# VHH binders against q9y6x5, part 387

Target 1, 379 residues: q9y6x5
Amino acid sequence: LPPKLLLVSFDGFRADYLKNYEFPHLQNFIKEGVLVEHVKNVFITKTFPNHYSIVTGLYEESHGIVANSMYDAVTKKHFSDSNDKDPFWWNEAVPIWVTNQLQENRSSAAAMWPGTDVPIHDTISSYFMNYNSSVSFEERLNNITMWLNNSNPPVTFATLYWEEPDASGHKYGPEDKENMSRVLKKIDDLIGDLVQRLKMLGLWENLNVIITSDHGMTQCSQDRLINLDSCIDHSYYTLIDLSPVAAILPKINRTEVYNKLKNCSPHMNVYLKEDIPNRFYYQHNDRIQPIILVADEGWTIVLNESSQKLGDHGYDNSLPSMHPFLAAHGPAFHKGYKHSTINIVDIYPMMCHILGLKPHPNNGTFGHTKCLLVDQWCI
Below, E stands for the ipSAE of ESMFold2; O stands for the ipSAE of OpenDDE; V2 stands for 0.75 times the mean of E and O plus 0.25 times the DockQ between their complexes.

## First folded at step 17 (VHH)

Design hb10 (framework vhh_7uia_1; at its last fold request DockQ between E and O 0.89; V2 from the best seeds 0.00; counts 0 for: pae E 2.2 > 2)
Fold by OpenDDE, fold request of step 18:
Structure hb10 (fold): chain B 379 residues (1-379), chain A 123 residues (1-123)
Amino acid sequence: as target 1 above (379 residues)
Amino acid sequence: QLQLVETGGGLVKPGGSLRLSCVVSGFTFSSYHMAWVRQAPGKELEWVSTISGSGGYEYYEDSVKGRFTISTDNAKNTLYLQMSSLKPEDTAVYYCARTEYKYSGEWTPFDLWGQGTQVTVSS
């Protein structure tokens, strides 16, 4: 039988939640599989970019999803939640589900993973659910497992996406032990439901399952605000994205805009596009705007009319608070093995290996995940 | 065909309690995120609480945390807001409304709400 892989994302699941909260079901999952304690995600640490990095193995500058809100100056197109289905934004890379479907006798399925409802390179997931946050986890799980068991050609790659604990993290902040305990308990129960469902269907022993996330969450405060309006008039620029990484499109001379912003706050770094630190791999794409503002951890860039969140993400990808985890179970993975860190782009070549797919050129390193796999040497 | 009907408002003394109800018609509330919002005289619309009908996740405005509880009855297709320890500043017209969560972490604008129910807290 061809290998099968289910990729599950719980949005905004910070890695250290595993140390600070109880996860009986997830811990059982880990005991029977593998754990990567920290996954260094890509900059910026936002939902669309990082989910696409997981399935392409590319930095954001390479796959072209560089933020949750984007602007292309040539075509004058905008990207956002309300306008995310134009293949124009996604076609700079080939996600793994497309690669998978181009193979013989296999298909892909998706429950609301970003980009899966878009025809990328004229190929859309064989089975998919349109994004709807109000659809229950149970319904998503039911569809995914039905497709995994009853599809022809067989579904060999599937994705499942869930919006928590991101939504709660934004609302309450990651340090709210009372509320986050309640939320994370629910997440653990969902993992329990997932495992139980797989066992009931006879998939548990044969299906490879990866549980991961796109980013963590840092604590924000009303006392840590950076008001751009105090530094520059809104008539001088167009705001493409706001916090914690603002994308600035100057309406006047770029240097003038830069000079107005460079000393706006001691808790914000201002970069011309060509001066963005190399370690971010966030420079070589036309969709990255001429000026980027990067707030320090826990600081929020605001305009006068902006709403406040108690938790946020999108910050420097070297910050532990931005890091998710990865757990996996199945015939491809060891049992009871823990690994310290990998890069999020490393997941793609690993998944390709598991599925027997030739990976597209990517920024991942397969060697970083060899110790997780039973068929590889761990040196 | 779609309708939200709020009830349960009234006059109450500070420290008192009220239970608001929102009867949903034309759709299943569990297929949406349902919210309570309020508008006081001369003030803007203010979000109070949201619940995920499918997952039971609850969200509260800071000023009402610990005092208000949002809940649902699936059998009755009804949303509730239990209000306790009411304060004069809670005086407003309360509406139930419908919204959704987006990938970006933002919430969609409310696309449906009822006629509202008046809550007055005064000594």
Scores: ipSAE 0.895, ipTM 0.959, lowest interface PAE 0.5, mean pLDDT 96
Fold by ESMFold2, look of step 17:
Structure hb10 (fold): chain B 379 residues (1-379), chain A 123 residues (1-123)
Amino acid sequence: as target 1 above (379 residues)
Amino acid sequence: QLQLVETGGGLVKPGGSLRLSCVVSGFTFSSYHMAWVRQAPGKELEWVSTISGSGGYEYYEDSVKGRFTISTDNAKNTLYLQMSSLKPEDTAVYYCARTEYKYSGEWTPFDLWGQGTQVTVSS
């Protein structure tokens, strides 16, 4: 029987929450498995792009999900939360659940991981839940464990997505110790429930489980706003995405639009597409707009508005506040091992190795994760 | 027929308590996030509190934290707001409303509203 893997994401789980808050259940999970203290994610540090990078091993420019809001000039298509199911957006890559279930005698299951309710390359996850944020963690877990135990062909790869602590991080900000402590305690209880459920069903000893996240969270403030309307009239551009990385499609000469924006704020970097730093790997896709604006950490790009979030993400992926963690437990993983950092794209080739799958071409480096695995030499 | 009906408003003295109810009909409210929003006389709408439909996560505006408690009873399809230590500035019409949370980290606009219930805090 082939190895099995459950991939779990708690959205917006900043790596340093592990040091600043109490997690008895997660710490016990780590004690019996492995921890990567910082996962360097991909730019932009948003939810759709980073979840797709985990399951494809690709930078955003290569997998085509380059933001939570996108525009394709050739087809005139828009991507958003309300319009995210068109396979057009997802078809630039092959996620691991597609590769997995196309093997003989294998299937895949999903509880709301981004993209798993989309027929990518005409293939939708074998078992899946349509996205609905109000469905409890317990119901998501019940479906996943039912599919892991009862499916023919067997489910060998499963995903589980949860919206916290992202929702609370946006609402309260990561510096709100009282509210974040309450929220993170509830998340730790859910991790305890997950482990207990897997033990009760006889899955725990032979199922590999990865608990990770897509990004962190930084504190925002009403006194850290960048007002675009003070620098440029709306008639000169189409706004594809706003904050903290704005995507600007010029309606007039793009050099003129660039010149109006470049001195708009000392707390914002303005890039022509060709000038986007190479370290972002965020240039070679038509969905990346001709001009992007990158706010400094904790700054919010607004129009003539008086609104803001108290926490946000999407910033430069070199910022520690943007980095999640990774913990894992199961027969493929060492026990009690801690590792400092990997790149988020490294998770994909590691998962392919665990599952015995041939990875598609990708940007991950298997060697970066060898120290986590019992069947590999470190270095 | 989708409907939200608020009850439990009234006149109370400062420091008093009230419990607001919002009875839901026409949909399974546990599949949505539910909120309380208030409007004081001559003021803009102000978000008060939100709860996940499963009752697992609760969110509060800063001025009501520690004084108000949002909750649900799935068997009765009812949303509650327990208000204590009421202040004159809590005087408002209180609405219940429906929303959802998206992958993008944004809440959808409230797409279903109740008619509201008046809360008046006065000596």
Scores: ipSAE 0.553, ipTM 0.801, lowest interface PAE 2.1, mean pLDDT 92
ESMFold2 (binder alone), look of step 17: mean pLDDT 82; pTM 0.838
OpenDDE, look of step 17: ipSAE 0.829; ipTM 0.933
ESMFold2, fold request of step 18: ipSAE 0.437, 0.419, 0.491; ipTM 0.756, 0.739, 0.800
ESMFold2 (binder alone), fold request of step 18: mean pLDDT 81, 82, 82; pTM 0.830, 0.835, 0.837
OpenDDE, fold request of step 18: ipSAE 0.890, 0.892; ipTM 0.956, 0.957
OpenDDE, second read of step 20: ipSAE 0.812; ipTM 0.926

Design hb11 (framework vhh_7uia_1; at its last look DockQ between E and O 0.09; V2 from the best seeds 0.00; counts 0 for: pae E 18.3 > 2, placed apart)
Fold by ESMFold2, look of step 17:
Structure hb11 (fold): chain B 379 residues (1-379), chain A 123 residues (1-123)
Amino acid sequence: as target 1 above (379 residues)
Amino acid sequence: QLQLVETGGGLVKPGGSLRLSCVVSGFTFSSYHMAWVRQAPGKELEWVSTISGSGGYTYYERSVKGRFTISTDNAKNTLYLQMSSLKPEDTAVYYCARTQYKYSGEWTPFDLWGQGTQVTVSS
């Protein structure tokens, strides 16, 4: 009776993997639904920020999760993937699962989407799994489908997060055809399992399913390192985040730190906070540090060390290598429709529409996603 | 009691093969990612290979890719490293270790280690 939505993220799924590798199960999903070939994500193109942008419709400066590693100068708090549960970090926005489960006769479920195990505005997802990357996709799916079928109040919005192909993309690089083919084949099999499970449980016909990602992946190399220690002594600043967007908190005069850094490498842009390009929407939050360093695509900022990663993300969000895709299937969506691009912040107002929720103020544009939806006229 | 116990090391000629085993006790094996790390005499620790907690994803250091295979047997609570085409440069103490993968794309520091098993590749 009530509309239901499952939002699935495969972390680090670069949009052009769809054309460069075989996905029989995902292609069948797309054939019976919709595809957005490129989703323009938000800067910086990192995991915590982009997952929160999907579910809030906000730029990072507005939702407050501005990186995977953050520092707040007012409270002196630090955020990291081992210290991410303080609601302080998340409370600058209201994610869709909070809005959803506060409606009459609705609840929300989560299998490890970033933030769903945090009590945001004193509200935690109605059903959730604590984050543990070792838990199999099948167990995550089993919990989600159990909650979709058996909960009171009924679960109308659910999220499911998976760490691949991000982990393999970092380890091998997106250009390692042999390893990435193996990894992406396994992911396609998981998508097949997802669809099959939903069909067996009687959910497939009446559940809207979005399969998307937070960002892509670019190839890195030991030949493309920017050695920060060669340009500036550690004693002049506190390093909040390193690569590919470094966050620099000066310990001495800010202009002196900037001057030491500005000529460090032709493969890195150095910005004072007030000079960060407007197109990044990455300036108006206290968690954005006074100086940021933005490496060129495929370049890695290091501290007099080599890098172990062969692939990375976090770069300029205009880069096609940073863009994920979006596919969707369900009663709200057309069948067999392809769309070129949307902004990742547009997903939130679309999801609110599908669920019959009033969106909070956000940066998304509902009109950008109208052509995906059966109840909208596309012009 | 939490422990990791490596076995299967020994002396082998170049081009030979060995299989290392790591028996796990005291924790849920599938709740973590498991790795092999080695240390040659007088050198730093070198990561060799990692397998995901579900057993479905494997990762290899570039110098061992195509020669080494990491695997698990959940019924025996055992991690394996099948080594083939061994070279003198593979001579080291091999440790199994426990880790995790995080949203940030980083692996946690190894928080549990075995005592190691010696592998010596020599003519």
Scores: ipSAE 0.581, ipTM 0.818, lowest interface PAE 1.9, mean pLDDT 93
Fold by OpenDDE, fold request of step 18:
Structure hb11 (fold): chain B 379 residues (1-379), chain A 123 residues (1-123)
Amino acid sequence: as target 1 above (379 residues)
Amino acid sequence: QLQLVETGGGLVKPGGSLRLSCVVSGFTFSSYHMAWVRQAPGKELEWVSTISGSGGYTYYERSVKGRFTISTDNAKNTLYLQMSSLKPEDTAVYYCARTQYKYSGEWTPFDLWGQGTQVTVSS
């Protein structure tokens, strides 16, 4: 039988939550599998970009999903939540579910993973749910497990996406112990439900399951705001994305716009596109705007309106607060093994290996995950 | 045929309690996030609380946290707001509204509203 893999994302699950809160179900999952304590995600540390990096193994500049909001100057197209189904935005890369879907006697399934309801390279998963945040985890889980268990050709790769603890993190901030404790307990219970469902269906021993996230969450405050309107008139630029990494499209001379912004705040770095630090791997794409503003951790870029979010993400990907975790279980993985860190792009070649798929060129390093896998040597 | 109908408003003394109801017609609230918003005289609309379609997750404005409870009854297709320890500053027209959470972490604008119910907290 071909190997099967379920990739689960709990959006905004900061890695250190595992150290600060109790997760009986997740800990049991880890005990019987593997844990990567910290996953260094890609810059910017946002939802669409990082989820696509997980399934492509590419930096954002390479797969072309460079933000949750994008603009293409050539086609004059916009990308956002309300306009995310145009294959134009996704076709700069080939996600693993497409690769898997194109294999003989295999199919892919998805429960609301970003991009899975879009025909990418004229290919869409055999089974997928349109995104609706209000659909219960139970319903998503039921569909995914049904497809994994009863489909022909068999579903060999599936994704499951859940919006918490991201939504709560934004609302309450990660430092709200009372509210976040409640939310994280619910997440752990969902993991319990997942495991129980898999066991009930007889999938637990044969299905590889990865539980991960796209980014963490940092505490924000009304006392840490950067007001762009105090630095530059709105008529001089188009705002493509706002906080904590603003994408600026100048309407006047770029240098003039830059000069107005460069000293706007001591808590914000302003980069011309060509001067973006190499470590971000965030330069070589036309969808990256001529100027980007990067707020310091915990600072929010605003116009004249105050932010209502007490938590946010999208900051420097070297910040621990931005890092998610990875846990995995199944025949491909060791039991009771813990690893310190990997890069989020390393997940892709690992998944390809597990599924026996030839990976597309990617930025991941298979060697970083070898110690997680039973069929590999680990030094 | 889409409709939200609020009830349960009234006059109450400070420290009192009220329970607001919002009956949903034309759709199932389990397919949406449902919210309560309020507008006080001379003030802008203020978000109060949101509940996920499944009822599993609730969100509250800071000023009402611990005093208000949002809930649903699937059998009745009804959204509730239990208000306790009411304060004069809670005086407003309360609306139920429909929204969704986005991948980006933003919420969709409310696309469906009720007519509102008046809540007055006064000694």
Scores: ipSAE 0.906, ipTM 0.961, lowest interface PAE 0.5, mean pLDDT 96
ESMFold2 (binder alone), look of step 17: mean pLDDT 84; pTM 0.867
OpenDDE, look of step 17: ipSAE 0.837; ipTM 0.928
ESMFold2, fold request of step 18: ipSAE 0.478, 0.390, 0.540; ipTM 0.778, 0.733, 0.805
ESMFold2 (binder alone), fold request of step 18: mean pLDDT 83, 82, 82; pTM 0.844, 0.843, 0.836
OpenDDE, fold request of step 18: ipSAE 0.898, 0.890; ipTM 0.962, 0.960
ESMFold2, look of step 18: ipSAE 0.000; ipTM 0.139
ESMFold2 (binder alone), look of step 18: mean pLDDT 84; pTM 0.863
OpenDDE, look of step 18: ipSAE 0.669; ipTM 0.872
OpenDDE, second read of step 20: ipSAE 0.806; ipTM 0.915

Design hb12 (framework vhh_7uia_1; at its last look DockQ between E and O 0.69; V2 from the best seeds 0.00; counts 0 for: pae O 5.4 > 2)
Fold by OpenDDE, look of step 17:
Structure hb12 (fold): chain B 379 residues (1-379), chain A 123 residues (1-123)
Amino acid sequence: as target 1 above (379 residues)
Amino acid sequence: QLQLVETGGGLVKPGGSLRLSCVVSGFTFSSYNMAWVRQAPGKELEWVSSIRGSGGYTYYERSVKGRFTISTDNAKNTLYLQMSSLKPEDTAVYYCARTEYKYSGEWTPFDLWGQGTQVTVSS
């Protein structure tokens, strides 16, 4: 039988949640599979960019989804969560579901994974759900598993996306133990439902399942605000993205805008595009604006309006609070193996290997995941 | 036409109960997340509760948790807010709103609102 892979994302599942909360179902999943404790995600640590990095193996500058909100100065197009279906934004890379589907006797399925409802390179997943946050996990799971079982050509790659614990992390903050405990328990229950569903359908033993996330969450506060209006008049720039990484499009001389912002706060780094640290791999794309502001962990960039969020993400990708985890189970994976750290871009070549796909050029390193795989040497 | 119509507000004593209703017209109720928000005099809009239309997940603001219950009747296209143990601080205009979560992590926007119903809790 051709290998099959289900990729599941629980948005905003911070890696250390596994250490601080109980996850009976997930722990059982891990016990019978593998765990990567920390996944270093890509900068910026936002939902669209990181989900696309998972399925492309590329840094944001390479796959072109550089934020949840983008602006292209040439076409004057805008990208946002309410306007994300233009292939223009996605076509700078080839996601794995497209690669998979273009193979003989294979098809792909998706339940609301970012980009999966968009024809990328004139190819859209054979089976997909338009994004709708109102659709239950159960319905998403039912569709995915139905497609995995009953499709012709067979679905060999599927994605499943869920909005928690990100939404709650934003609302309550990750340090709210009472509320986050409740939320994370629900997540664990959903994982239980997933496993049970797969077992009931006879998929569990033969299906490779990866459970991961795109980013973590850090605690924010009304006491940690950076008000840009105190530093520069809003008429001098266009805001493309706000917090915690602001994308600034100057309306006046860039240097002047930079000079007004560079000392705005001791808790914010201001970069000209060409001076963005190399470690971010966040420079070589026209969609990155001329100036970016990067708030320190837990600080929120605001205008005159106050933020109601108690948690946020998008910060430096070296921060542990920004890191998700990866767990996996299936015939391709060892049992009871734990690994400390991989890069999020490493997931792509691993998935390609599992599926027998030739990977597109990517930034991942297959060697980083060899220890997770039964058919590879662990060095 | 798309509309939300709230009813059930009124004057109640502290410790009392009210049940608000929101009738939805013009769209499939179960396809959307619904919310209650309130605005007290001189205060900003405050989120109270949300429910995932198709999944039944419920969310509550901390101050109303344990006292308020959000629910739906899909057959009636109606959203409910059962309020118990009401406090003077609960005095506000209560609005029914349609909303959704976005990839950005927002539980907004509220893209459809009712006219609101006044809830007054006073001795």
Scores: ipSAE 0.023, ipTM 0.367, lowest interface PAE 5.4, mean pLDDT 93
Fold by ESMFold2, look of step 17:
Formats: sequence, structure tokens, C-alpha cells
Structure hb12 (fold): chain B 379 residues (1-379), chain A 123 residues (1-123)
Amino acid sequence: as target 1 above (379 residues)
Amino acid sequence: QLQLVETGGGLVKPGGSLRLSCVVSGFTFSSYNMAWVRQAPGKELEWVSSIRGSGGYTYYERSVKGRFTISTDNAKNTLYLQMSSLKPEDTAVYYCARTEYKYSGEWTPFDLWGQGTQVTVSS
């Protein structure tokens, strides 16, 4: 019987929340499985790009989802979270659910993981939910478990996405102990419900479960604003994305726009595309605009001098505040093992190994995750 | 026709309780996130509380936390604000409002508002 895998994301779950808050249910999950304490995600540290990196093993420049807001000058197409269904944006890579369900006697299921309601290479997840943030975690879980138990061909790979703690992190900021404690307690209860539901349905012993996230969260403040309007007139550029990584399409000479921006704030780096640091792996895609602005941690780029965000992400991926965690349990994984760090792109080849799939070319390193797996030599 | 209709306002003594209702028509209630916003005489609009449509996550302004409870009844298409331990500074017109949360981490601006219901806390 082919192995089964459920991949779960709790959006915006910063790695150090595990040390700073109580998670009795998640800690029980970890105790019987594995923990990776820090996952180094991809730049920019935004939701769409990092969720796609998990399921493709590719840097953003390679899979083409380079931000939550994108523009293609040739086709004049726009991408946003309200306009994300055009396969054009997703077709530069093949996500694992597509590879999985093209195998004989296999299908894939999805509860709102980004991209799973899009026909990528003319292939949409075999079972899926259209995105709707109002649908409860319980309903998402019930659909996933129904599909895992009752499908022909059988569902061997499933994804489940939840918007917290990202939503609350933006609203309150990660340093708001009272509110974040309440929010994180509710998330731990949902993890407890997940485990209990899988046990009740007879899935727990033979299903591999990964619980991870796409990024962390850093504290913002009204005292840490970068007012772009004070540095450059709107007529000189088209704004494709704003904060904390602004994507600037010049309307006049690019060097002139760069010169107007380069001294705008000591808390912002301004890069011509060819000067973006190589460690970001964020240059070689036409969707990356000619100029990007990268705010320092906790700083917000604004146009109108106000911001309601108390927490944000998207910053430099070397920042520990941007890193999620990964926990896993199931027959493929050791029991009670802790691992320091992996790269988020390493998750894809590990998942392919667990499922017996041949990975597409990718940026992950299978060796980085060997110590998590019972069938691998760790030394 | 999209409508939000608030009811349940009135006069209440300090320390008293009141329950506001917001009846929703013209859209699927569970597809949106809802909020209560208030405006005291001579003051700016102040966010009070929010709830995600079906997920049960609730958010409260600091001064009302522990005193107010936001909830929904999807069968009745109704949003509630249960207010207790009311204080004179809670005197305001209370509005029901609609928003949405997106993958990008952005709440949309409140795109639909009720007419408001007056709450007056005085002896």
C-alpha cells in the first residue's frame, strides 16, 4: 500500500512561539515524532511564495510566484490574492500534488493550500476546496479526512491550510503576550482536535503528518514608518507591491528612480535587480521588478503615513523572526528526535521520498532531512 | 440588496448589560468577517470587536476585553455583541460592519456598514 501524507500549514507560526508559549497538544505530537526547530524559508518571506516553495522545492525566482502581488509587463496580467486563479502564474513549476495524482492509483486532496484550486499544467488537485477564509478548521479537516478515507483512486497526498496565527500576528503583533497567548492556545486545541480526529477514523497509525508554516512574524510600530511619498513622486513609477519589500517599475529612466530612492531612509535597502544579494536567490525571473526596496525588520513602507499593522513578515529570510518550524509524526518519521534547522526547499524532496515519487529538479537537499526518517542512515 | 440592521440599543445603568444584534441580508453571512465599531459624541470611530465568519476567532479592543463578547448565529444570519459591566464611557452609536481576510494578511476596509444603534450608559 502506498504511503500517505498530510501536509498542514498554520500560517505565520514563528518558530520561537514554541519556546515562549505553552503547546501541550503540539508538544505531545512532537514527543511521538520529530521537530525541526527552525526552517529557513525563502525570500521574500510572504505567504504565496513560501507555500509554493514547500510543494515545489524551488526558490521563488525558479517557481515564478515571487510575491503576493505581481505584474507581468508582456501580458499585462496582475496577480493578487483576489486574482490568483490564472494558471499562467503557477505553470513555471510542478507542485507535488500534481506529480502525485498523475501516478497510477493515486489522487490528491486539498483544503485551501495556495494553488490547489488552480489547474496547473491542466491538472487541478483531485479533491479541493475553493479558498474561503470563513470556513472553519473543523470543516476543512472533515473534508480532508473524508477524502483520505473514501476516495477511488485513494488520496495519498493531502494538504490543509489555516490562516492563524498569521491573522492575529498582523493584528496584535507577536509581542502582545496576552492576545497571542489566547490565539496560540486555540491553535494548540486545533492540533489536539486534528490528532483526535485522525485517531477516531483509524488514520493515525499509518498516515504521515507534517505540521509546518510558511514564515514567522515581527513587531511593527507607528514609530517605524518609511513614507515613500516623501522621497519620490508617484508619476515616476508603478507600484507593484508595497511592504516590506516594495516592487518598483520605473516609468522614467531606471537610474533616475534609483537615485531618488537610494537615500530615502537609513532603514531601507534599495536594490537594482542585478544588485539583489545572491543569497536571496531572487533575481532570475521577469516577474521580479527592476527595483526593489527592502525594509529593515519591523519597518513598514507606507504611502499615506499611517499603518494598522502591528505585525508583519516578508523581510530578509536570514532573520530568525521570519522562520517557521516543522513537526512531523507517522511511520516514516523517528520518535522524539529534534533537529536544529533545514531549508524550506528541503521539505519537497523529503516528501517525494516518503511518497515514493521522483522529484522534479529542485533546490532542496534530501540529505538535510535524512535524520528525520526511519529508513535513512543519519551519519 | 445588501443590508446590516442593528438593534438592541437603549438606556442602561452603569454596571448593566445589553445585547446588540446585527441582522444580515443580501449575502452569505459565513463568507465574511464581521466587526462592531462605535462612535462616542464628539469622538472618532473606534473599533470594538471582530469575529471571523465561521472560525470562532474573536478580537477585542483593550478597554472592552472581558466585558464584551462578540458572537454569531449563522442560522439566524445575526451577529451579536453581548455587553456587560457597562460604563458611562461605553456610551456611543454602535455600528455593525463587514470585512474579509485574505491570504496576503490584509483585512479589507469595512465595505458595508449598518445605520447604527444608540447605547447610553447613565444613572
Scores: ipSAE 0.111, ipTM 0.576, lowest interface PAE 5.4, mean pLDDT 90
ESMFold2 (binder alone), look of step 17: mean pLDDT 82; pTM 0.849

